# Ledger of designs, part 6: VHH binders against Oxidoreductase NAD-binding domain-containing protein 1 (Oxnad1)

Target 1, 295 residues: Oxidoreductase NAD-binding domain-containing protein 1 (Oxnad1), of Mus musculus (Mouse) (q8ve38)
Amino acid sequence: AVCTQAASWGLKASTLRHLTLASIIKSRRKTDHLERTASVLRREVMAAAKVCEITHESPSVKSLRLLVADKDFSFKAGQWVDFFIPGVSVVGGFSICSSPQRLERDRIIELAVKYADHPPAVWVHNKCTLDSEVALRVGGEFFFDPQPTDAPRNLILIAGGVGINPLLSILRHSADLHRDHADKGRSYEIGTVKLFYSAKNTSELLFKKDILDLVHEFPEKISCSFHVTKQTAQISAELKPYVTDGRITEKEIRDHISAETLFYVCGPPPMTDFFSKHLESCHVPKEHICFEKWW

## First folded at step 1 (VHH)

Design o3 (framework vhh_ozoralizumab_d1)
Fold by ESMFold2-Fast, scan of step 1:
Structure o3 (fold): chain B 295 residues (1-295), chain A 125 residues (1-125)
Amino acid sequence: as target 1 above (295 residues)
Amino acid sequence: EVQLVESGGGLVQPGGSLRLSCAASGFTFSEYYMYWVRQAPGKGLEWVSEISTSGSITKYPDSVKGRFTISRDNAKNTLYLQMNSLRPEDTAVYYCAKDLTEYYDSSGWYEFDYRGQGTLVTVSS
């Protein structure tokens, strides 16, 4: 028999159940990076690169350090690469998480690749070795590249999941500019940087040590707030001062709104849409809101 | 605030046709890949069809290829599934799903967001 009250409560339970089951179903699309990003500006240079270091950031995320000898190869903090693998017809797309200064000094870029049943990710996780060779082309319009004539600005970085990758590049670039200012005064002052980084629990937060090292090096200029939505395990003493239970709130972001603040949002499309629309509703100029979406 | 409302299901005889609709709200419909997925009685969820943002690219599994056609009307925020030559094995609750892909790389991997109640399709004599 059907009960209207039971049916009403069943709707809520069904909605929660369907959201849980959604993560089980996956569809695979080949060559979608070039297709999805066909209209996105690329740099002209196609550069050869060689894998010089491989590390694991987590059980599911592998970090590659690539030597790029071609001095015409350059990028702005926040950009990504088309990743061409010899013998693999599918082209990968990966955000650069290292800084432009690391490339200038050492000719190295860093990529962090989450495991997926997609040929470029499979190659990185299962076939890639030291001295493996690939080709790279820089793309993307999501970046931080302040000029000397620009007024100093504060940055608010909002990351969800693996959207941390390009924002880590921006954070590292900001740190580089603070070091240049301290050492020689050759770079102009930039404002403060605050990172808001959300994941289900602390084990899903990537680059925690790298991020905290920067916070400790520049405590007056760089800060972070880690947000966990489903934390069940105990949080370590070292992380507790930086971890907030629950989602990144509109109130927390609103407290940072000013004429001198730039916002960078990278994460799942619902998250980027939510914060972008919220900031616009608070009268933040569109040119002060940068976001990157993948579809 | 994302809402997907499916409709158009019903009882139909083998060889018959049905057209399903999904009314989308709470997101910019024209910017998302959309999907139809189904769950047959006592079975798991099965992907049925895929459509690109503009509608220029569509994909189907072999089980429905040539019989089902996915389409969209971005001006009306509506997704459609035209089902022809229906078979008893097509009996299922059909769900409209939005692309839930995390930014990371060109992984070729999508997660689906199922918010609606679905619409029941029963194919029987």
Scores: ipSAE 0.000, ipTM 0.166, lowest interface PAE 12.6, mean pLDDT 80

Design o31 (framework vhh_ozoralizumab_d1)
Fold by ESMFold2-Fast, scan of step 1:
Parts: structure tokens; C-alpha cells; sequence
Structure o31 (fold): chain B 295 residues (1-295), chain A 124 residues (1-124)
């Protein structure tokens, strides 16, 4: 037998407009990194770097460890590099996710590159091998670099997707400072650090083990909350205590507002704009809100 | 749990046709580029066809171009391979594979997920 009445296709209000906006956003994502960041200050040093390790952080994210022999090359936690590839005319832009101390000790920086149809990302994912050579130049105004004369501050880090990269650098730098204080009594005293990190599911949360290792090493100083918005797979027992279903809420962030707290927000524009405006509406001073947008 | 379950394989005469299906579960199917790869007896894996997560882009090697057609139904979490004008050299175990496209598809170890396979035998 056959039914002659089918389900209604219903109203699709705003779907055409949403698709048009998504197309425009995708088109903008193909813009040259140098053009997009033309007004951002760079360091003068152009350093040669060699790929010494390649790892896979997720299906869409490939991590590179680069040996940078040039001792004049340095960066502050949260900064990014212009990424110059021989034979590729388009210059890449990638946040450094390792700490400044890793560079000082080992001459290594770490980059985590999400796959995109942009030529530098395609090169990293499809052509890059061990011993590949590139050139790097540091840039960016989104960083954490406390000075000895600075009052101790608590940090709230809010990460979305690949925006975890510069915030992981800041988190790792904070851990380095706590480690220096514990081992030799020679470090700047800083406050606590709490990371809020949102992704669609746990497989898209990058560096989970690295983050939890820091939480376990400094349980009184470092904490984290992972947020998943579209989880379908089972969550491991070790990860479950740190995972919350649903988005990072304004209420959770408001609970951390104080005169001693600095906020670092990094992720897609809708997320960074939302939290930055919310914090300003709660009378957090502009100098206590740092943000950076990554497409 | 993540599963890819292939079906539709069998014995067919040269010049015949088969349609393979792959039912996906346990992951967000619409987020993944999907692949058909095959392995002939005693040979390595060979890429057969590719379809983007949205279904808008498809790719084929010259060996099957014009004979095979890949398609997907994201609402049903199902991948298809329509195989026409089959040849004896198309005899292989055919695997459904999922990958986000973030690295080269040269090794089976680099798939995010791969099914158990379905055998296609082309002989008289």
C-alpha cells in the first residue's frame, strides 16, 4: 500500500540569507594573511626554520615542531608567525602554541595548523615533510608577558576551536613561571589560570592530554573546563570530570570577574565579539580584556 | 562506537554493474570527506573515488573515471559507489573510508575510520 499524503517541507525562513552570509564568510577566509594583518607590528628578524617533528592532533589539525637556530628569534606567549614557504607565493599566519621557554631551551617552536583550502595550510597538510625548510617572522599584539613590577593577576582564557593555539602558549608559559618559582624561587609571582575551551565534540578538542597534565601538575594554580556542543561519541572516564555539555555561558564567566582578573579570548569572530562585549557590559576595563579572531 | 558497514559486493561478469553502499554511524558523517579504496589480492590499497563532505566535489583516478560514480546522502549517513563497465582488474575488496582531508590519502593508517570491506569479483 501507498500513502498519497507526504510530510510538508515547511518554512525555511532565513536559510537562503544564512547560506549567502556563509558564502561571504568563506570568501573572506581566503584573504591573504599579510593583507589581513597589514597594520599589526612584526619583529624585524626573519629566521630560517626546519621541520623536526610532525604529529596529528586531530583529523583536521596537524602539528609541526620547528627548529629555529637563530638566537635573535624570540616571541611572547600568544604571538603568531608569518610563515614563508619556498615556492608558495601566499604567506601563512599561524599562532605559536609552545612556550617561550621551550624556544630558549630547545630552539623549538610548535605550530598547529587546521586544514583549509588556503595554500599554506594545504602545503602543511599535503606536502610538508621532516627537514622541510621555511622562514618565520613573529607578529601579534595578543600576548601574556608579566613583568617583575606588575601586580599578580588571575587569567581567564576562553578558547574556541583553533583559537586554543595561542591560549595554550599562554597556559604553558604560566606553568613555566609556576615551575620556576617552585624549583628555584626565581620567577614572577602570577595568579591562577582557568581555561574554558569549546569545540563541537571531544575529538576536536586539541591538546587534551597536555592541558590535563598541567592541571594535574599545578591543581591549585591551573584549572580547565572543556565544553562540547554536539557530542555524539562516548567520553572517556579520565576526561568526563572536565567536560560540560553545552556552550560556555556568560554566567560561568561572570563568576570570575574581579579587579585582579585578565581575560584572554580567542576563537571565531562571533565567539570573540560575544564574550568581549559581555565583559565590557559587566564594566571590566578594556585593558583587562585581550582578544584575537581566527578564521 | 564508530562503524562503517559496506554492502553490495558480489560476483559479476565483465561489462556488468554493481552498486556499493556504506552505512556510517557513531560520528558526524556530514563533517567528513568520504572515500572508496580497494585492495586487490596481494596488492596495496588503491584510491578509487573521493567525495567532499557536502557532496559538491568528486574525484576519480583515470583507471575508473567515466565508469564509477561516487555519491552520498548525508540525511541517511550513507555513501554509494555506482560501478559500470566492470573489468577483471576491478576485482578487489572495496573499503569505505572517512577522512577530514587534513593529510595525504596514501596509507590506510591515515584514515580516521575504515570499514571491513566488501568483495567484488569480476570474472566470466
Amino acid sequence: as target 1 above (295 residues)
Amino acid sequence: EVQLVESGGGLVQPGGSLRLSCAASGFTFSDYDMYWVRQAPGKGLEWVSEISSSGSDTKYPDSVKGRFTISRDNAKNTLYLQMNSLRPEDTAVYYCAAKTGWYELLSSAEYDYRGQGTLVTVSS
Scores: ipSAE 0.000, ipTM 0.121, lowest interface PAE 18.1, mean pLDDT 80

Design o35 (framework vhh_ozoralizumab_d1)
Fold by ESMFold2-Fast, scan of step 1:
Structure o35 (fold): chain B 295 residues (1-295), chain A 124 residues (1-124)
Amino acid sequence: as target 1 above (295 residues)
Amino acid sequence: EVQLVESGGGLVQPGGSLRLSCAASGFTFSSYWMYWVRQAPGKGLEWVSEINSDGSSTKYPDSVKGRFTISRDNAKNTLYLQMNSLRPEDTAVYYCAARYSGKYYTRPSEYDYRGQGTLVTVSS
């Protein structure tokens, strides 16, 4: 404590630059998934998985469907996996974007991986093929898993970039619960879900068709607002009703604040910090604000 | 009103066992991570055990690993700590604590709720 106070007084600019560089180096080391998430609880199950489908969601994002035969492997909507690749020493970290019911029914999970010069992402984009085998372990505490005795809650999901991945899992899980409620007459109820999803342009908005399919299936329960900040190309007629030019505003989010509303925020740190602080400043209880940063 | 009420503490000889219970009320127990934390006389709070919302994952520090077992019964809104092979160093007030599971990357405090504690004394 005395050393910290002394450092605040009279430190040379060159020394401060060196301290800043050391902090940057620390931050870059924390880009390793295992190091960044060392304090995060994992499930004990390590499961083998085989790639059964590969698709492109955009020029820079590949979606993998993985068959996970191990019935002890399970996850909650919003969780991610440690991604172990044979012959690759670096462990990947990827949010599951499919729903828990998809795993229960088909033994399939879906991951979406943006290209980066990081070894797991390079492997997914350049070496991964059908029938490639990996090992998976579930982690994370950013999830939506309502219980039958819980009071129904409305969800506001705020996504930026690849932060859509765990929020799509939550959105898909919510749709599954609405489908179950309609089909099975359960006393268990959930509220509405609205997704706010921001990207530079419509081509960088992932899963547009999947999201709109859910909106059309449950128009009274699920809604979305796509936000584009640097759109230059013409927006298609199908997307135009759902697209707003410009950033997601504080006012739009404030219009949804209520005692029954839970907020899930996922995206780059500047976005997640901005919205979580804004919600706290609007006196939303901390129990009603969930967020996860993707570095 | 939120309440966490610990019970099961007492005097026990070294090598003995105790089972602590924590009865939770006033919040949705199944939506919270649960913890046991302890405070020995004249010392700070020490984390003892952690269990996630559905009980599928637990964590322990090396000081109690293999001797203590945390568990929960969400139907009864009750948290448990089974303490075996007790040592004089385990003498402390044991607190039940809760944290909402949806706040993963925001930790403005370590615990949302904490009980009043139950005293465990390990002495001959």
Scores: ipSAE 0.000, ipTM 0.152, lowest interface PAE 16.5, mean pLDDT 82

Design o37 (framework vhh_ozoralizumab_d1)
Fold by ESMFold2-Fast, scan of step 1:
Structure o37 (fold): chain B 295 residues (1-295), chain A 124 residues (1-124)
Amino acid sequence: as target 1 above (295 residues)
Amino acid sequence: EVQLVESGGGLVQPGGSLRLSCAASGFTFSEYYMYWVRQAPGKGLEWVSEISTSGSITKYPDSVKGRFTISRDNAKNTLYLQMNSLRPEDTAVYYCARHSTYYYGSGKSLFDYRGQGTLVTVSS
């Protein structure tokens, strides 16, 4: 399983020269999640899950914590689920934003769902309650699962909008590995992680506190840069050191290019295509660039 | 009204083959994604195949890819699973399942309708 295979259907779409990117994005958004991800591998387990917590991460994004009692259910950081809702014919596709260790310890996964006029998102925002039951199947080839024999790698995570979801899973997994390394015999050392995360304004940046808690816990291993493109409100004193006005720049990303660096890009197709092509133009090997498109 | 009836299960030697069938009635079969799912003793549900409405798209987990083939006959409202090179670990109850729609039940059901299941035992 290669990281870029998670977006292989999107790569094929990008070769259609007679269609605009906006037209392709609209077409793919209207297709069923199962059809769009037809070439993407799935795990064998179908698991029942129960909603145990509901919170709002932003005005348009609702977070669900799901209890998954089935001990055979597992995932790698960065993967998503097929989301089956009783009474809803359309299957949702949502990235897991919690870590694999959270599932192992607590039997909980976390999903964050942006409002859309699409049946699974409408159900999450308008009908979902505590104790609602759904079914899950894990899929995706966009993940970070380092092995002890692998060369240590630095990670650069580039997130736009809800593309933060699988990247937060990777960030949380990295933090788990650093904690395990502190315990003799539990883990091996990995490199540094830097998150670049862009949104329109600070209220649309998801998981700010969770991200900054990890930065403060591992200041020499984890860092972040928040980017806001249309900020009108004052930025809080706590966030100011981490926030930059304007888009994530090519120069900022270029400064991190090395033989030891892996890039994970997740967000809307225009953003993921832009950074993936830019990195390839800078001679980063394709196997060092992982990307996944969410819209 | 909605009914899914599986058949074709049985005892087979390792390396053998079986063809499972599912007769669907009470709904417009051609408008639904269909699944084969299985449950081994003491384990949760495991999906083994998925097929689109027209049959043009099929999916399999790595454990059965290349050994199992899902197909459908929309004119006959029938779903099939061709199982080749069977292994002891394929032993399970196999269910024909319809993509969840109009589900008003409760509990841990993953689909709006499943059949009664057909037992496949792979043993010498």
Scores: ipSAE 0.000, ipTM 0.256, lowest interface PAE 17.2, mean pLDDT 81

Design o41 (framework vhh_ozoralizumab_d1)
Fold by ESMFold2-Fast, scan of step 1:
Structure o41 (fold): chain B 295 residues (1-295), chain A 125 residues (1-125)
Amino acid sequence: as target 1 above (295 residues)
Amino acid sequence: EVQLVESGGGLVQPGGSLRLSCAASGFTFSSYWMYWVRQAPGKGLEWVSEINSDGSSTKYPDSVKGRFTISRDNAKNTLYLQMNSLRPEDTAVYYCARTEIYVDTSGKTYVFDYRGQGTLVTVSS
């Protein structure tokens, strides 16, 4: 039997306080994520979250869907969470790859975690089960949050490896805004979005189906180019039109430079530093270049 | 395995008192909101109390407010319901309950209701 009012009794602030205090006490030891991001702004809300789905996005990447019942918990597309695990002294840092609208509608956020010997990643891959509880706090200054009075701008998203995670959030948010605009009077117009996404081979490209579904839904607004650097297997007929052999080049990016274009770059430091410096050398204003490094 | 085991029910005269207990196991009791619900013969489920994870906040419907008190002992993983000034209309099976919310891939919300076997409370002369 189902008690309909019991849905309002999900994870509560008092549960969060208990879990969060235990996690903070245990994380007094040096943590790389908290150390690296000590100066980065955080939102006030600390929310309890429960694992409601676990899938493999690739052989090395697990996707978690987390139910966050606390209605005060919110984020902007591109932001990440501090990930507090009861019994684990190291605090994880993971970008949210779902859209803000998914959280508003379903109280769900999605994280995708690559295997590493780092304790939070080990917990996600080896210990995490359905109904596991964690505490979350939103942080990050890498985000896309256009306002109704803003002039429409085009987005160029440059992703490497797991740097796709926050850029997928931005891509999904852009698609949400295009759907709202198509429904006439529900939202304001935004410009086009093009994703450049590089990985070693097609099996390491995350979210291919999700990305292509958005391209097919909005062919005049959303486009993508997948880049593979060490492909040995045959590429499927479905993916072939979207795949280029070799690295993302400076020339491809330069072809998109305009006064109305914003650049979002996320990936390993060598890639992120390379494209950020290249765009600056092409006289793109610094306020039109957003970047974030993920290892 | 989530288990909730109620006890303390029985036959009492109108105006009497009973204290119900619920022993919880198989989950982190101190992290969950808990509630008592009841079902009278031939009627639907009725909420009689709720309590937050640390015990600092409680709620009751008007039908039991001032007569029933919910409390918890997190060290013993036990939930309690103190029932005073019992009336014939309080006759019901009383269940200790925990509810979880889950959202599937299609965006549909499910409510999973974990409750015990119940304990019968009969108020009559």
Scores: ipSAE 0.000, ipTM 0.091, lowest interface PAE 22.8, mean pLDDT 79

Design o44 (framework vhh_ozoralizumab_d1)
Fold by ESMFold2-Fast, scan of step 1:
Structure o44 (fold): chain B 295 residues (1-295), chain A 125 residues (1-125)
Amino acid sequence: as target 1 above (295 residues)
Amino acid sequence: EVQLVESGGGLVQPGGSLRLSCAASGFTFSDYDMYWVRQAPGKGLEWVSEISSSGSDTKYPDSVKGRFTISRDNAKNTLYLQMNSLRPEDTAVYYCATYEFTYDEGSGSYTLQYRGQGTLVTVSS
């Protein structure tokens, strides 16, 4: 295809070689979901789910709300699903971005899927309609599930790209716990949560309204710092107090290191490896560093 | 600031060998996959080789496979390219590269950046 006949198609050789190399990098980083996660624990329940709402979070990211009637289906904030599509031999892997309480209350989970040439992503973007039926199985060891007897811990969430998806689940779960605690102590106390979320510009930051709604609801418990690396347009007045120019720095993360702090890092492998290694070099126990790569 | 400095280029006769080096600074070298790319006179950029951050996985296009070997020394922050059985068609400026990581880019959205001026390899009799 493209790689074979690039010069005949009138594209500049330098541009085509850059695109070819980007594809090689993508292929190198990308692995089959079932192969990548073969050793990762799954829950026993295989549940039918029906698409009940489809929206676009951005031009390249499609959000699905799935109705899961099976009451034995449950997950912990930060976990993902094996996504089985009738007639598609490739099994998808997508993090749940909604909270466990949303599932308990409404029997709904939310997935956000970035376009890719991978068959499950192609199906979500090109074939999926309202009432489409899929099967789901929960998996993953990247989660936040505090117990009442646990000492309160502070959370630092570091997100890049669609790595925001499981971290949004954790952020939403944290908000649910704060809401329950405020309601006459129905829940136990947890510490503060700070989200660091980086994108090229503000238009590529996903879930900005949802994130800021939580910050405004719990200003003493939930905070965020959006980082923009290549912002060319003026930042809106609403976002300006939350936006920092440049990448999330090691120094900013180091300032949050303490015995009571848990770190959750989710994003592309270079980001995930970079921050997890940095935290280990700062003597943060491995048990206090949770990370997940997308491919 | 990320800085990559290539060296080891020169004039070599067909069938000869050269070893290129790239000195890396300004970032944690052992955390990044590294690449060699080249640009022949009047041509575009061509991918030559890649190596994983640990050094355990390497990849090559068919044009150089079996002739070129990429390696790294993480203790010295240095990337190498051993080029054997050189051909006139290997004449190019060789660049050491890594991807600029932007946290909003998913897998395959990375932008390769040249950090140095490259090193010229001329294969001629």
Scores: ipSAE 0.000, ipTM 0.162, lowest interface PAE 14.4, mean pLDDT 80

Design o46 (framework vhh_ozoralizumab_d1)
Fold by ESMFold2-Fast, scan of step 1:
Structure o46 (fold): chain B 295 residues (1-295), chain A 129 residues (1-129)
Amino acid sequence: as target 1 above (295 residues)
Amino acid sequence: EVQLVESGGGLVQPGGSLRLSCAASGFTFSEYYMYWVRQAPGKGLEWVSEISTSGSITKYPDSVKGRFTISRDNAKNTLYLQMNSLRPEDTAVYYCAAGSDYEGLWDSTSLSPEEYDYRGQGTLVTVSS
């Protein structure tokens, strides 16, 4: 439940202050995923997976649903996969955005991939079809996996851009646990979850309908605040109650600080570093702050 | 206490050069995108330069591109603006500003002036014969 080690797809924040190392981080396509995450723990299982559904979440983001028949393949909400493509020498790294229970029930995981001129992303956008086969290996220390004996914890999720992907997995897992507790009595109680999700405009906010469906299903347990920094188009009436113009503020985050609150931050390095430092300055224990930088 | 203190402004003739400095304190300077914004007499705030946390990404509007250069020294918590080939229309109060960029190092978007986290007191630059 307590995140004691945050995964980083880039070099640590202190390394961003060095010009040469910051240039390596910014040139993410030149830095191999396996090299960047070499010190990050992997599960041993290498599983075959088959593409069973392809959807477009935005003009630049493609979602894949992958059937993973290997029953030894499992993950914790917030983890990512090494993505091995036959005939492609470069290994991709993509966060799982579906829940662990979805894998247990249907043997399906979901990945959302933003277009880039990096070979795995090019393959997903230009060559991938239904029944395409890949191999997957789970990694990452950025996850939410509460145990039945744990005291209930409240979650604050702070997402920027594609950093929504692992946080959506955590949100979906939380919803699964609330659903099991509410209507079946087989699950233990967990705390509330609030998502703060920032993008330039509403069209860049991924999974809006999925997120709002969870908010409407569990209005006392799940809430969200969408933040848009460069919105020029009119916001729809359905979305307007959930959208705030401007950045996620330190004040909004401070209002949620308590001894029983866990913070998960995922997004661009400036955002993750900013909120991690702010939370630390407010005396939130380091083990209650979990963060992952997107590439 | 958060402070951004600008210096280096003054009177300069058209075609001249000035170097502005901004000393930052009370926050972790190296974690913020930094900006120079200006306000000409009787006008609103205009963004004139942007620099990423490491200094490797810089942006300028067409009005100053090729004439102004932004840089930073994270060890000294100092932001700079080198202004060359100054024109009468560059006359303004120049402000140092700090803000977060939540959309990444690759596709950063400049914040509106009213959305900056911190802004300094300003330094006056007058370009006149």
Scores: ipSAE 0.011, ipTM 0.198, lowest interface PAE 9.4, mean pLDDT 80

